VHH binders against Coatomer subunit epsilon (cope). Designs and how they scored, part 28

Target 1, 300 residues: Coatomer subunit epsilon (cope), of Dictyostelium discoideum (Social amoeba) (q55fu2)
Amino acid sequence: MSDDILFESKNYFYLGNYQSTINEINKKSRQIIEKSLKAESDYFLYRCYIAQGNYDLVLQETKNNRGSGEDPTIAGLQLLASYLSKPDENREGTLITITQWISDGVVKFNYHLQVIIATIYFNEQLYDEALQILNNCDHIEGLSMLIQIFLKIDRLDLAQKAYDTMKKIIDPDATPALLSLAWINIYNGEEKLKSALSSFEEMAERYGPTPLLLNGQAVCAIGMKRFEKAESLLLESIEKNPKNSDTLANLINCYINMKKPNEIIQRFINQLKTLSPKHDWTSAVNEAEALFEVSKSRFN
Short names: E, the ipSAE of ESMFold2; O, the ipSAE of OpenDDE; V2, 0.75 times the mean of E and O plus 0.25 times the DockQ between their complexes.

## First folded at step 10 (VHH; framework vhh_7z1x_3)

Design u2 (at its last look DockQ between E and O 0.03; V2 from the best seeds 0.00; counts 0 for: pae E 6.3 > 2, placed apart)
Fold by OpenDDE, look of step 10:
Structure u2 (fold): chain B 300 residues (1-300), chain A 124 residues (1-124)
Amino acid sequence: as target 1 above (300 residues)
Amino acid sequence: QVQLVETGGGLVQPGGSLRLSCTASGFRFSSYAMNWVRQAPGKGLEWLSGISGYGRSTYYADSVKGRFTISRDNAKNTLYLQMNSLQPDDTAVYFCARSPDYFTGELSPYYDYWGQGTQVTVSS
């Protein structure tokens, strides 16, 4: 079976190891000869740059060297980079553009573009719109994202159904499938937490720890009431990316359970609020804050 | 080496049916989307239909919607096009074309391999 030239690169990417993705693509650049393969390689490369916060780099490179305004995928990447560079300022314009693209029918044929658009919708908590975009997706990344969205909106039943569909067409040992199952297992309760944890650990061992994997492990640990372990994992994640909102949210949760000093917890709450004012953990944070206020009132 | 070979073309009367086949070799068939395109004499290439790598998604041009059906058998590395209610204006050389699985559409830059084509003639 001719080794998929981009197999390793894709796996690194799916797991959030963007630098390793870039390195691997560069390493294999001489083998990437086919036009379609080159296009796919470029897609992942630009996605990595975007994930790393290199928005201007993507915008410049796609404008000057690699992208034509005629390639919907490249246009999507440009839109994503632009949006993420200034989410508040570019929100409305981005959504209008997406609406136009949908109307034009371009999105129906391009799974990469679907994933990009769904990502934007997800970031804006427009989950119904994201689901609509991915509804008929046959791409492994799109299916994985679909599962993520279902879990996000507490539809475990739909997530499971999507996974069942995924297993019919995609190798269940594929990295996105493994991730999807692990995520589902987190929601399936205590009996499945060990399995999920093992999956995350195995992937981390093979491809290196990432904030994505570390948070997965940490959530499992928290569910298993292994808070010290969770703390260690989350602190490691912070070192890798101090601006990861999931890490901060999970750390707050962990520290509440550990009964850490309120001052410490409050610091992380403030960081999270600053970083992501619309984060889904806002309710949890509010609850924590309320608890703190009650505690203060008892001492006054 | 990537190869695509179309078969099933021929002469048919108006209102008749044909089933085209495209046999693929030299690559992982399920990892790619497949398309049918045609070229009529003196006309440009026209995209007709596309199917995703695992066959879950199918797409059709308006010109053939309701008449043509695209399908694939990945175990046989074969793409199919069932053509019903054929008309004289369907006369063309029909090609199967490979595209990345992330794209199934009419944009020419995404097709990297083509078959040699099979002639379909609809005439009374």
Scores: ipSAE 0.031, ipTM 0.516, lowest interface PAE 4.1, mean pLDDT 88
Fold by ESMFold2, look of step 10:
Structure u2 (fold): chain B 300 residues (1-300), chain A 124 residues (1-124)
Amino acid sequence: as target 1 above (300 residues)
Amino acid sequence: QVQLVETGGGLVQPGGSLRLSCTASGFRFSSYAMNWVRQAPGKGLEWLSGISGYGRSTYYADSVKGRFTISRDNAKNTLYLQMNSLQPDDTAVYFCARSPDYFTGELSPYYDYWGQGTQVTVSS
C-alpha cells in the first residue's frame, strides 16, 4: 500500500523525465516514513542522478555505505555510477565485482540489483548474461528490460511471448507496458508504426517530452518516411540532451534519407563515434550503402 | 485520501437493467486498473470485470460476459458497470475495487481500496 506514494514518480522515471521524478519524491518526502519505502525512494532518486550524469553526487551522498551495515542496493548504485563515469577504465573491475556478487548470492532476491547488473551487461553487449540475470524477474522494470533485450538480439518472437506473459499481471496501460508494446510495434513495422507513434505521443503529452519519447516518435516517423517530422523531433531531443547517442544515430539516419549534404552528415557521424564507439549506427549506415550499390548496378 | 463511492443499486425485475457508478477521489484515477466485484448473500467475493487505466482493455468473468459492460470516464473519475438481462442469481452487494500498483484485473493478488458497496436485488 505504501508503494502507491511513489507510483507517479516511477511513471516519470520509466519515461525518462528524471527531474519530475526527483520533484515528485521531494514533494512527498514527509509521507515517506517507513524504512523500506524510504529505501525505495532513494533508489529512484539515485537512479535519476545517474541518468543525469551526476555520478559524483551519488558517490558522495552514499560514501558511508560500507562495512557491516552495507546496503547491497546502494552498493549496486555506487558500482553503476562508477562504471558509467569511466566505462572503458572501469569495465574489468566492474565485471569482476558483479561475478563475485552473483557467487555470494546477494543478487538472487534483490530485483533492483538485478536491474542494475542487467543494465551494465546490456551496455557491455553481454546480452546472454543480462537475460540470465533477469530470468524469473517478476518486477515491471525487469520485465521491460527483458523485452528490450529480446528485441535487441532480433528475437521478436521471444519479445512478444514475454509481453504476453507480462500482460497477465501488469496493466497494459501502465507506462512500462506501453513502452514495451510501442517498441514491439516498431519492430513489426508497417501499419503498427502508426500505433507506436500514437502511444509515444500520448505518453509525451501526459508525462512530458523526453529524449526517450522523442526518439521513439522519430523512429516511427522515419519508418513512415515522414522525415521532416522526424528531424523536428530529433532536433528537440538534441536540445534536451545533446549527448544522447540514440538521438544522434537517428538524426544521421534521417539526414541520409533526406539527402542532406555529406559534410553535415559527417559532422554528426564524428560526434557519435566520439560519444559511443560501440553504437550500432555502423550497421544501419552499411545497410544503406549496400542498398545504394545494388541500385547503381541495376542502372548500369 | 483514497475514496470510492458506489451508486445506482436497487430493486429490479428479472430481465431488467441497471447501471452502477463508482466515483473515485484522492488518487490519479487514470493510473489504476479498476474492477467490479460482488458478494451474494452468504457467498464469497466474486470478481466480475476489470478495466485498464486508460480503458483500452476490458476483462470479464464468464458468468457476466455479454450481459455486463465495464467502462470508465477518466475526466469525471468515474467507473461504470452496465448490467443487462439481470437474473435473481445476480442479487448481491456490488463493490468497485482498485488494483494496486501496475496490476491488471482478474490476476491482481488483492485490491487495495474498496467502496462500501451498493445493493442490487433482482426479484419478481
Scores: ipSAE 0.067, ipTM 0.538, lowest interface PAE 6.3, mean pLDDT 85
ESMFold2 (binder alone), look of step 10: mean pLDDT 85; pTM 0.877

Design u3 (at its last look DockQ between E and O 0.04; V2 from the best seeds 0.00; counts 0 for: pae E 8.2 > 2, placed apart)
Fold by ESMFold2, look of step 10:
Structure u3 (fold): chain B 300 residues (1-300), chain A 123 residues (1-123)
Amino acid sequence: as target 1 above (300 residues)
Amino acid sequence: QVQLVETGGGLVQPGGSLRLSCTASGFRFSSYAMNWVRQAPGKGLEWLSGISGYGRSTYYADSVKGRFTISRDNAKNTLYLQMNSLQPDDTAVYFCARSPDYFRGFEDYYDYWGQGTQVTVSS
């Protein structure tokens, strides 16, 4: 009967509008009275700080969360912040900690911790492990992540099945549901690309044009061979976050199709390699680049 | 005003069964995980079972697994606990307790509790 006070805050969060998420939570802070609701809002606040790259802020703000009485959800946020600050350096210790938490039973009943762990697994391309953590999740973020993982491993059939389940039990106006459908439509391609583009545009109008939404529109535009539109969207996304590796990857794809000078494309490739060496696009680009250099040296 | 009201307790013989109900009001029932917790005479609180907001995930303490079944009817705002094969050490006050949608079982905090219903198993 009562509406979720955090509904709009979470809608902003799932679309990547982290500052608006923070602003909405702060606007409603006097209405966030219950202990459990306060804990949920704090979870989203710290998730926003992490998404903004403010890892040290999270670790400093939560430094008292230690010892035998620590809150496992806050411990998970600390682990995520530490991991994301230096993934290559912290990978081994992070995965060991996750294994210990699973063994200790800390993860079994904590959906927020499950989502945090699945995020780390997904970033490490450990998709089977991420799926195992999320397989019975009925929280909207967990279901949305499950769908994204199925799409990533080319299991559109499982993504559709999971979406059909999500549609039955989740508020259809929740942005994770809208995003999930839009991405499924992208993977179906063809006529569905126009529907996906319209959905991303509507979400951007209502919740603000974030890099996530601009990239979604650009992927649709590229699929529809509207490369000038995609370029405009991707350049806007770079202005909002120049370190977004998906934006750089999409821009490289766009520029290859536009036949931009190799010098320009190569500069973006170098930026992507520096920013995200393990990005799937970076791996494919490295292989193509190596083949180009072999061919060049053979004929020169 | 959040309210949780347990019913269905009583006196049963060993090996008997009971079905407890918890009627919820004052909040969107499907947005919260729900739990059953008991307190035996002279003992602390013991978490028994939990169920996610839409019922896709159910959890049981080892002490009751296989004997107790948690369920919910979101249309009726009601949580249930079917208790089978009851034994004297199941004698306790049984509470329903609300936890956030990010359910965490016995490692979670519960923000609202019912008044409890007495279950007594004796010959």
Scores: ipSAE 0.013, ipTM 0.536, lowest interface PAE 8.2, mean pLDDT 84
Fold by OpenDDE, look of step 10:
Structure u3 (fold): chain B 300 residues (1-300), chain A 123 residues (1-123)
Amino acid sequence: as target 1 above (300 residues)
Amino acid sequence: QVQLVETGGGLVQPGGSLRLSCTASGFRFSSYAMNWVRQAPGKGLEWLSGISGYGRSTYYADSVKGRFTISRDNAKNTLYLQMNSLQPDDTAVYFCARSPDYFRGFEDYYDYWGQGTQVTVSS
């Protein structure tokens, strides 16, 4: 790599600041001349659009102007966009396609496609499949995602091991590495929460607050029993993206701890159920609901 | 264009100290891990030390651990190597080398090098 033209764009992207990513790429567009750089730029651009819910845009642009089914990465982006546009309807077809791609060997050395597929698996809570895809990944985003998945399935030991491996090949000051460490530190106990919080705050200061960073901070705050702070952060996150499932889940948790009125909590539960019926907080929500029902029965 | 320019080399007596500098240009300096490597006459390249983009992490070869200190000033786009307790076997050309973007790349993976600066340790 001879230049860092996409450095800022990538950092914005990793932190969930998709609009800033897009803006930065556009700002640097005249400098993006080399074919490989252009391809990478397009990859991040389309990922941003997808993250913003602009699925049709991606499908149209990739079909008409940028790339074809001959490029596995582009095909992956198309698949992701299509899947996310109608997850329930397109679930089976998407998974079949992925299986075929794996069988064809087109995924094995394509880091971008690995991340895309892992993202789909993660969304479907197919964590073992996601881990399998990323098992030999040496790409910064893939490694970070691997750590994220380990944490999701409550395997802190494996997350730590993955991070140790990551540090051998990736600059620990890289944004995805910093994020990974911060996430790990959330699970390492009370003493590490301050460190994690500081990391999230620093990144937010540098690149702007995002739902990803705000949720990270909020989770730290909740762990530190700073619920008012957590509430503030999560409400800010809602303003940025009212359809962020993590934000809603964390807010529910926060409000339970704050002993907010059941009616308020129930509203957010309903929103979360509508938005993400398969969210990992489903069990927690059910427990909360059960508690509410018991409480109601005592007063009737 | 990426450029790395080493300075600070020279002749020093055994037990002496030198401070090397590497000035970087043509890229965002803080985005890249940087390294010091040396080549002695008739020997291969030897990795000595590395530092992460923002200087949070430093690494050293066993041969120089405790004697050499790597640091960087990102505001000045400059990499440093403080060398203490120099010995005759430290005589070599010292190079500043950049690791690829986001890669740690220590020991044997670099994408750009300076021209080097000569360090001679002799009585």
Scores: ipSAE 0.112, ipTM 0.578, lowest interface PAE 3.2, mean pLDDT 88
ESMFold2 (binder alone), look of step 10: mean pLDDT 86; pTM 0.880

Design u4 (from m2 with D101L; at its last look DockQ between E and O 0.02; V2 from the best seeds 0.00; counts 0 for: pae E 15.7 > 2, grease 24.4 > 24.2, SAP .748 > .668, placed apart)
Fold by ESMFold2, look of step 10:
Structure u4 (fold): chain B 300 residues (1-300), chain A 121 residues (1-121)
Amino acid sequence: as target 1 above (300 residues)
Amino acid sequence: QVQLVETGGGLVQPGGSLRLSCTASGFRFSSYAMNWVRQAPGKGLEWLSGISGYGRSTYYADSVKGRFTISRDNAKNTLYLQMNSLQPDDTAVYFCARSPLYFPSGYFDYWGQGTQVTVSS
């Protein structure tokens, strides 16, 4: 086990179990006395509030963080909360603010702010910009994001290197390491899919099933052609968060493979387009939808 | 618990070179960024250089860029500062300082006792 007192809190956080993250921090509150450790725990608490959609709570609790002497990490959390509350309306102003912070040198040594900025860039599908912000990072959350981005842009070699770096600073059985390896195994495919599925199942059993873990299991099940298992997992994920775009994209894929009627599949496609017009799965689904209609027209 | 011990200071002539070491104990060395800071007689603290937990990123103040090189050996829990082309105004007490990976730059939670570097003839 790590000598990091927030280790279990981070385990829950990386799996999307935000209430358990909050509970663990509160349970250890008397041990969180050093100023730097208190600041780290507050970072995760506010990240949990943001993930739960409690944007106003974050903005109200941090409203005195202004002017000369403001904490850049708290300013980043305020920006993230504001951006996520109204992303379409706040996109341009948010990106301008980020550019100014980078130019003013505020981001250079602030790892939490780097992760916040990279999160916004990733949500905007600005992957090159996210990679630049995380350049040469050697902290857990940044490495987790790098692995995700490298897999997204089909650079398994770089994802593996980032995972090797992560193993030097965190126990391989900690959830960020387990998640990273599981996703790398999915991209390797074949027999590695069984290993990834087992890892997601163990994490869900130990730390609670979240949409993140249910989606991971479902992707493995789809890859292994276990479509009824994948459907069951994805329906459970929808029940926990009906607005999870990855769940909808995975369900569409599952139903295409099960040869469900076009009208059923189209309902989920429309729902995904409404929730996440920029989602990468939406772009791939749009292309697949067009190819499907062309095939029908030629009477295949 | 946490200890940082600087060694390698001493007297050197102008134009000379010196290598400082900082041995760390009581914490996971690779989980922290490390820094060199100095204090000249009658002056405030001056940050000189920083290095990330695994050494991938190094940073330098303009006053020492090109003359000083920061490095670390995580297997030996040791931070280094190679100082070349030393001048009399480099005379100071040199400290190594630890920074948490998840906190703003310029925050140091532990310091060594320092090592004296004197550049004179």
Scores: ipSAE 0.000, ipTM 0.163, lowest interface PAE 15.7, mean pLDDT 82
Fold by OpenDDE, look of step 10:
Structure u4 (fold): chain B 300 residues (1-300), chain A 121 residues (1-121)
Amino acid sequence: as target 1 above (300 residues)
Amino acid sequence: QVQLVETGGGLVQPGGSLRLSCTASGFRFSSYAMNWVRQAPGKGLEWLSGISGYGRSTYYADSVKGRFTISRDNAKNTLYLQMNSLQPDDTAVYFCARSPLYFPSGYFDYWGQGTQVTVSS
């Protein structure tokens, strides 16, 4: 493994441990002297802030301290922060901006910007656009996102191909590869659930539990009909982030399977609907609510 | 089992319009790109149009661009081809074909039986 000063920070980030990412970057700040490394560290730092909902912080910091106007990556981060702060209001403007940037050719070969844009597209369920922007990507975060998208649209075969590409770039034991394989294994059937669960658990042990990892574990547990375990995991996830839509969706699924009282399930359904009306679980949850039948669990 | 069934073909006068349909079964329709391909008498296969899984991206051959429109209804597992301004040289058997990828790739793994389109005065 190359002596990457940002190695730990990146691993924390990939696993959704944003505070640890921030802490680690700050810890290493005095060692980050090279301009390119500084830019990369800033990228992850701002991504963490955004993930934590600190949109204004990102907008102010990039405006005041980073001279944002000339750096496409910084501009992307600003766009992402702005968009996420008011998604409904800023949707149209954001998409227009992205279209312009694509047209201008500034997205090409900028991996960070690609991921940012793909994230926005993904959030808007514009999967075609997301896949297009990540097409033929050879960077780890982009490939990870491709895998997520392919799994979401039930293309396990394409997810596997993306994973195979990833394995050519990094060691299969690297965190992004382990995570990707775990996700894929959730979709590979019951025989692979144990493997996926173990992977999530190991990563949680090494880097700390996160909503991302906890949901991964929970989905495995649900698939294995270990509902009590799933419940515990999801409740822990709620404590970490009560506004995580995946957690809520998975919890609803878990509680349906556990035959919890309808009133309890309905409360979480209402929360999910309020929090994320565009969430892909909405239709499934509605159906489940009507029929109280088992729905497929999902990861982040 | 993957099945594709084309309908909507027939006889039409030059300048006329037809709408072809292809009903898919045996797979998650929205996860796969779909295509229209035709074969005229004595000619090889010609790709006409493709559409991505969720239908946000469409592609056309130059020969049909501006005249044909591909669309899909994933809720109905149906692919469509609206054909306008039809000409005699559009006479062919029209096939719907699945691509194995999310986007059209030029490769097709499953085909329908085809529907005959005849453009004649």
Scores: ipSAE 0.186, ipTM 0.651, lowest interface PAE 1.9, mean pLDDT 90
ESMFold2 (binder alone), look of step 10: mean pLDDT 90; pTM 0.914

Design u5 (from m2 with S105R; at its last look DockQ between E and O 0.01; V2 from the best seeds 0.00; counts 0 for: pae E 5.8 > 2, placed apart)
Fold by ESMFold2, look of step 10:
Structure u5 (fold): chain B 300 residues (1-300), chain A 121 residues (1-121)
Amino acid sequence: as target 1 above (300 residues)
Amino acid sequence: QVQLVETGGGLVQPGGSLRLSCTASGFRFSSYAMNWVRQAPGKGLEWLSGISGYGRSTYYADSVKGRFTISRDNAKNTLYLQMNSLQPDDTAVYFCARSPDYFPRGYFDYWGQGTQVTVSS
């Protein structure tokens, strides 16, 4: 049996505490001796860099290790970093590469690649393809992604079924399981919002407040019509990451409900459009904004 | 460094009860699922029971379900096993074991030294 040296690092990672993930791995670097443990820790380190938007750092650090594609997992991380740095420009080449990797059989037993490919498919709104990759994934991140995708395609029934299966084989107190249940509870609605809020608060207390956890709490608070609480949470989230699109979207929703001046709301709308033109909320807000302006003009 | 120390073993009559304790140190106790495993003389390891990090879910092997109760006190870094209706085939060394994975049954990275439980007249 080997030490689970990465267990706490993974808990921080899944909750979006990327700096604590990096700190824990570095703190234990002397103990990360086995080749497989080193590869796993490097995977999470590079995932953290990617999550922080440091795409060039990943590409630079992996460029001098005998070229792209030598290690399938490193090749996957390079593809993810390159894709996320310029999605519109790199989309076509990225999807072709993924198809080739699947055809070559490289993906079947590599959960790192499964998660990376599913992430790219999810970002491209290719949900059926992401589900196909994750169908037999034997890793907790892949299982939690599967649930997220079912929620995204409005299949709460499948998300619940997947969670019930997950709970039988995974520690229900594991952070990806806690996140999955909390989001299922949000989608179930009003009576379950209290349970979801409590779970996000407990995770934040134990593992630190992150934009991911603060946004979760804020969505619950908005659903419970606690708009002042939601605002406080979202402002804390902006302080931690001003470029988080979900935070901006949630803050806009919160401020509309608080009836803030249109100038303030429009400023955040414009900021969201700049950061994430493709964001689902951006499209819906643009349509609602147009309808609202037409309604106002009828009374002049 | 991780340490697990079992106490509470001993000699008990058939039908009797014992409570085992496992005191943990050197890691964040509440972050890990914990387990009880036993080894009868000359036999392999048998997983008995597991409990999630916050104690909200408990699991039992069929051989002990209804007789054994696992619990934990995270404030005291202590895992417990209440054993009732003990029979001679419960005679074994009992180990406290930490699970390193989100799959808490079937894999363990740290063990205590064990405590002997003997059930005989």
Scores: ipSAE 0.136, ipTM 0.582, lowest interface PAE 5.8, mean pLDDT 85
Fold by OpenDDE, look of step 10:
Structure u5 (fold): chain B 300 residues (1-300), chain A 121 residues (1-121)
Amino acid sequence: as target 1 above (300 residues)
Amino acid sequence: QVQLVETGGGLVQPGGSLRLSCTASGFRFSSYAMNWVRQAPGKGLEWLSGISGYGRSTYYADSVKGRFTISRDNAKNTLYLQMNSLQPDDTAVYFCARSPDYFPRGYFDYWGQGTQVTVSS
């Protein structure tokens, strides 16, 4: 019954609707009395703030309200916020801290902390480390992330295997499971694109369009050679978050396929380079440019 | 089509060193764990070393630990085995082998033709 209180909040969160997540949590705050539920609520709340770029807010709030970094999850959130606020400057220190936490054994049974750490590793393209952290995970967000990593490294077979594991443990109708299947279906080829698109559309209808969902739809549309539709979706995504690197990458790919003027494409390339220097857009753009075929985006 | 081609084998004196190479083609090299396995005359296959897809994790058999170093260059689709302090009992045909997983898990799906390493005075 208590898990039901955060059900909507969690779904909003998984789909990238962070403001709705925050709103729902705040709306139900008076009903959240149990300590464990409060902790989980706080976890998602702070994750939303971080996703929105409110790093200082998280750092201040966690410092002032909870005093000592005795809670490993809170410490993880602080680390994530700190890292993302200045990734280049804080990279080394962050990785050292993570290594220490792993050695101390505080990560092994903390699912939230695992996801946080894996996120950092993924951001740094440390896929070995990320996969190690998520190895044998049995929690929904971790498994979803595992699938994302496998897809990122072009291991559809491993992604499928992870999804099969997920289905045994988690309700296949759960939002992260639906997302995972949709992502996998994007990689399964043209025959599965319609299914993936429908999944994204249904989720968008229920929980509202987000950059995550819009990019999912756009990638499907591109794969189906529906470029005008893809363009519309991606432009909508830009309006929601003009700094979303996946949106920009997909838009570049779309515009290449549409044979848009080079000047327009270059503008977006420049924006992408500025926003995400580590983004693997070069390979995608080159592939799209050379083959005039579908290049797939990251799923964030 | 998946192909693995080993090179670098030869004759070396005890205490000497060799560097083996394995060139891969037909798949995304960085997405798969790679391994070195050897077969000595009259003996079975022996796993020596493995490396994860992006090369951040390495694994060694006790028999070669401290002497052999596995590495990879994903840009060149090449796997390496640096072999130092070679002994006569290291004489064998050396194979590179792909693991179907991202990490080495003790089973393989593709093999090279092998390269002969002979350690003799």
Scores: ipSAE 0.844, ipTM 0.939, lowest interface PAE 0.6, mean pLDDT 91
ESMFold2 (binder alone), look of step 10: mean pLDDT 90; pTM 0.920

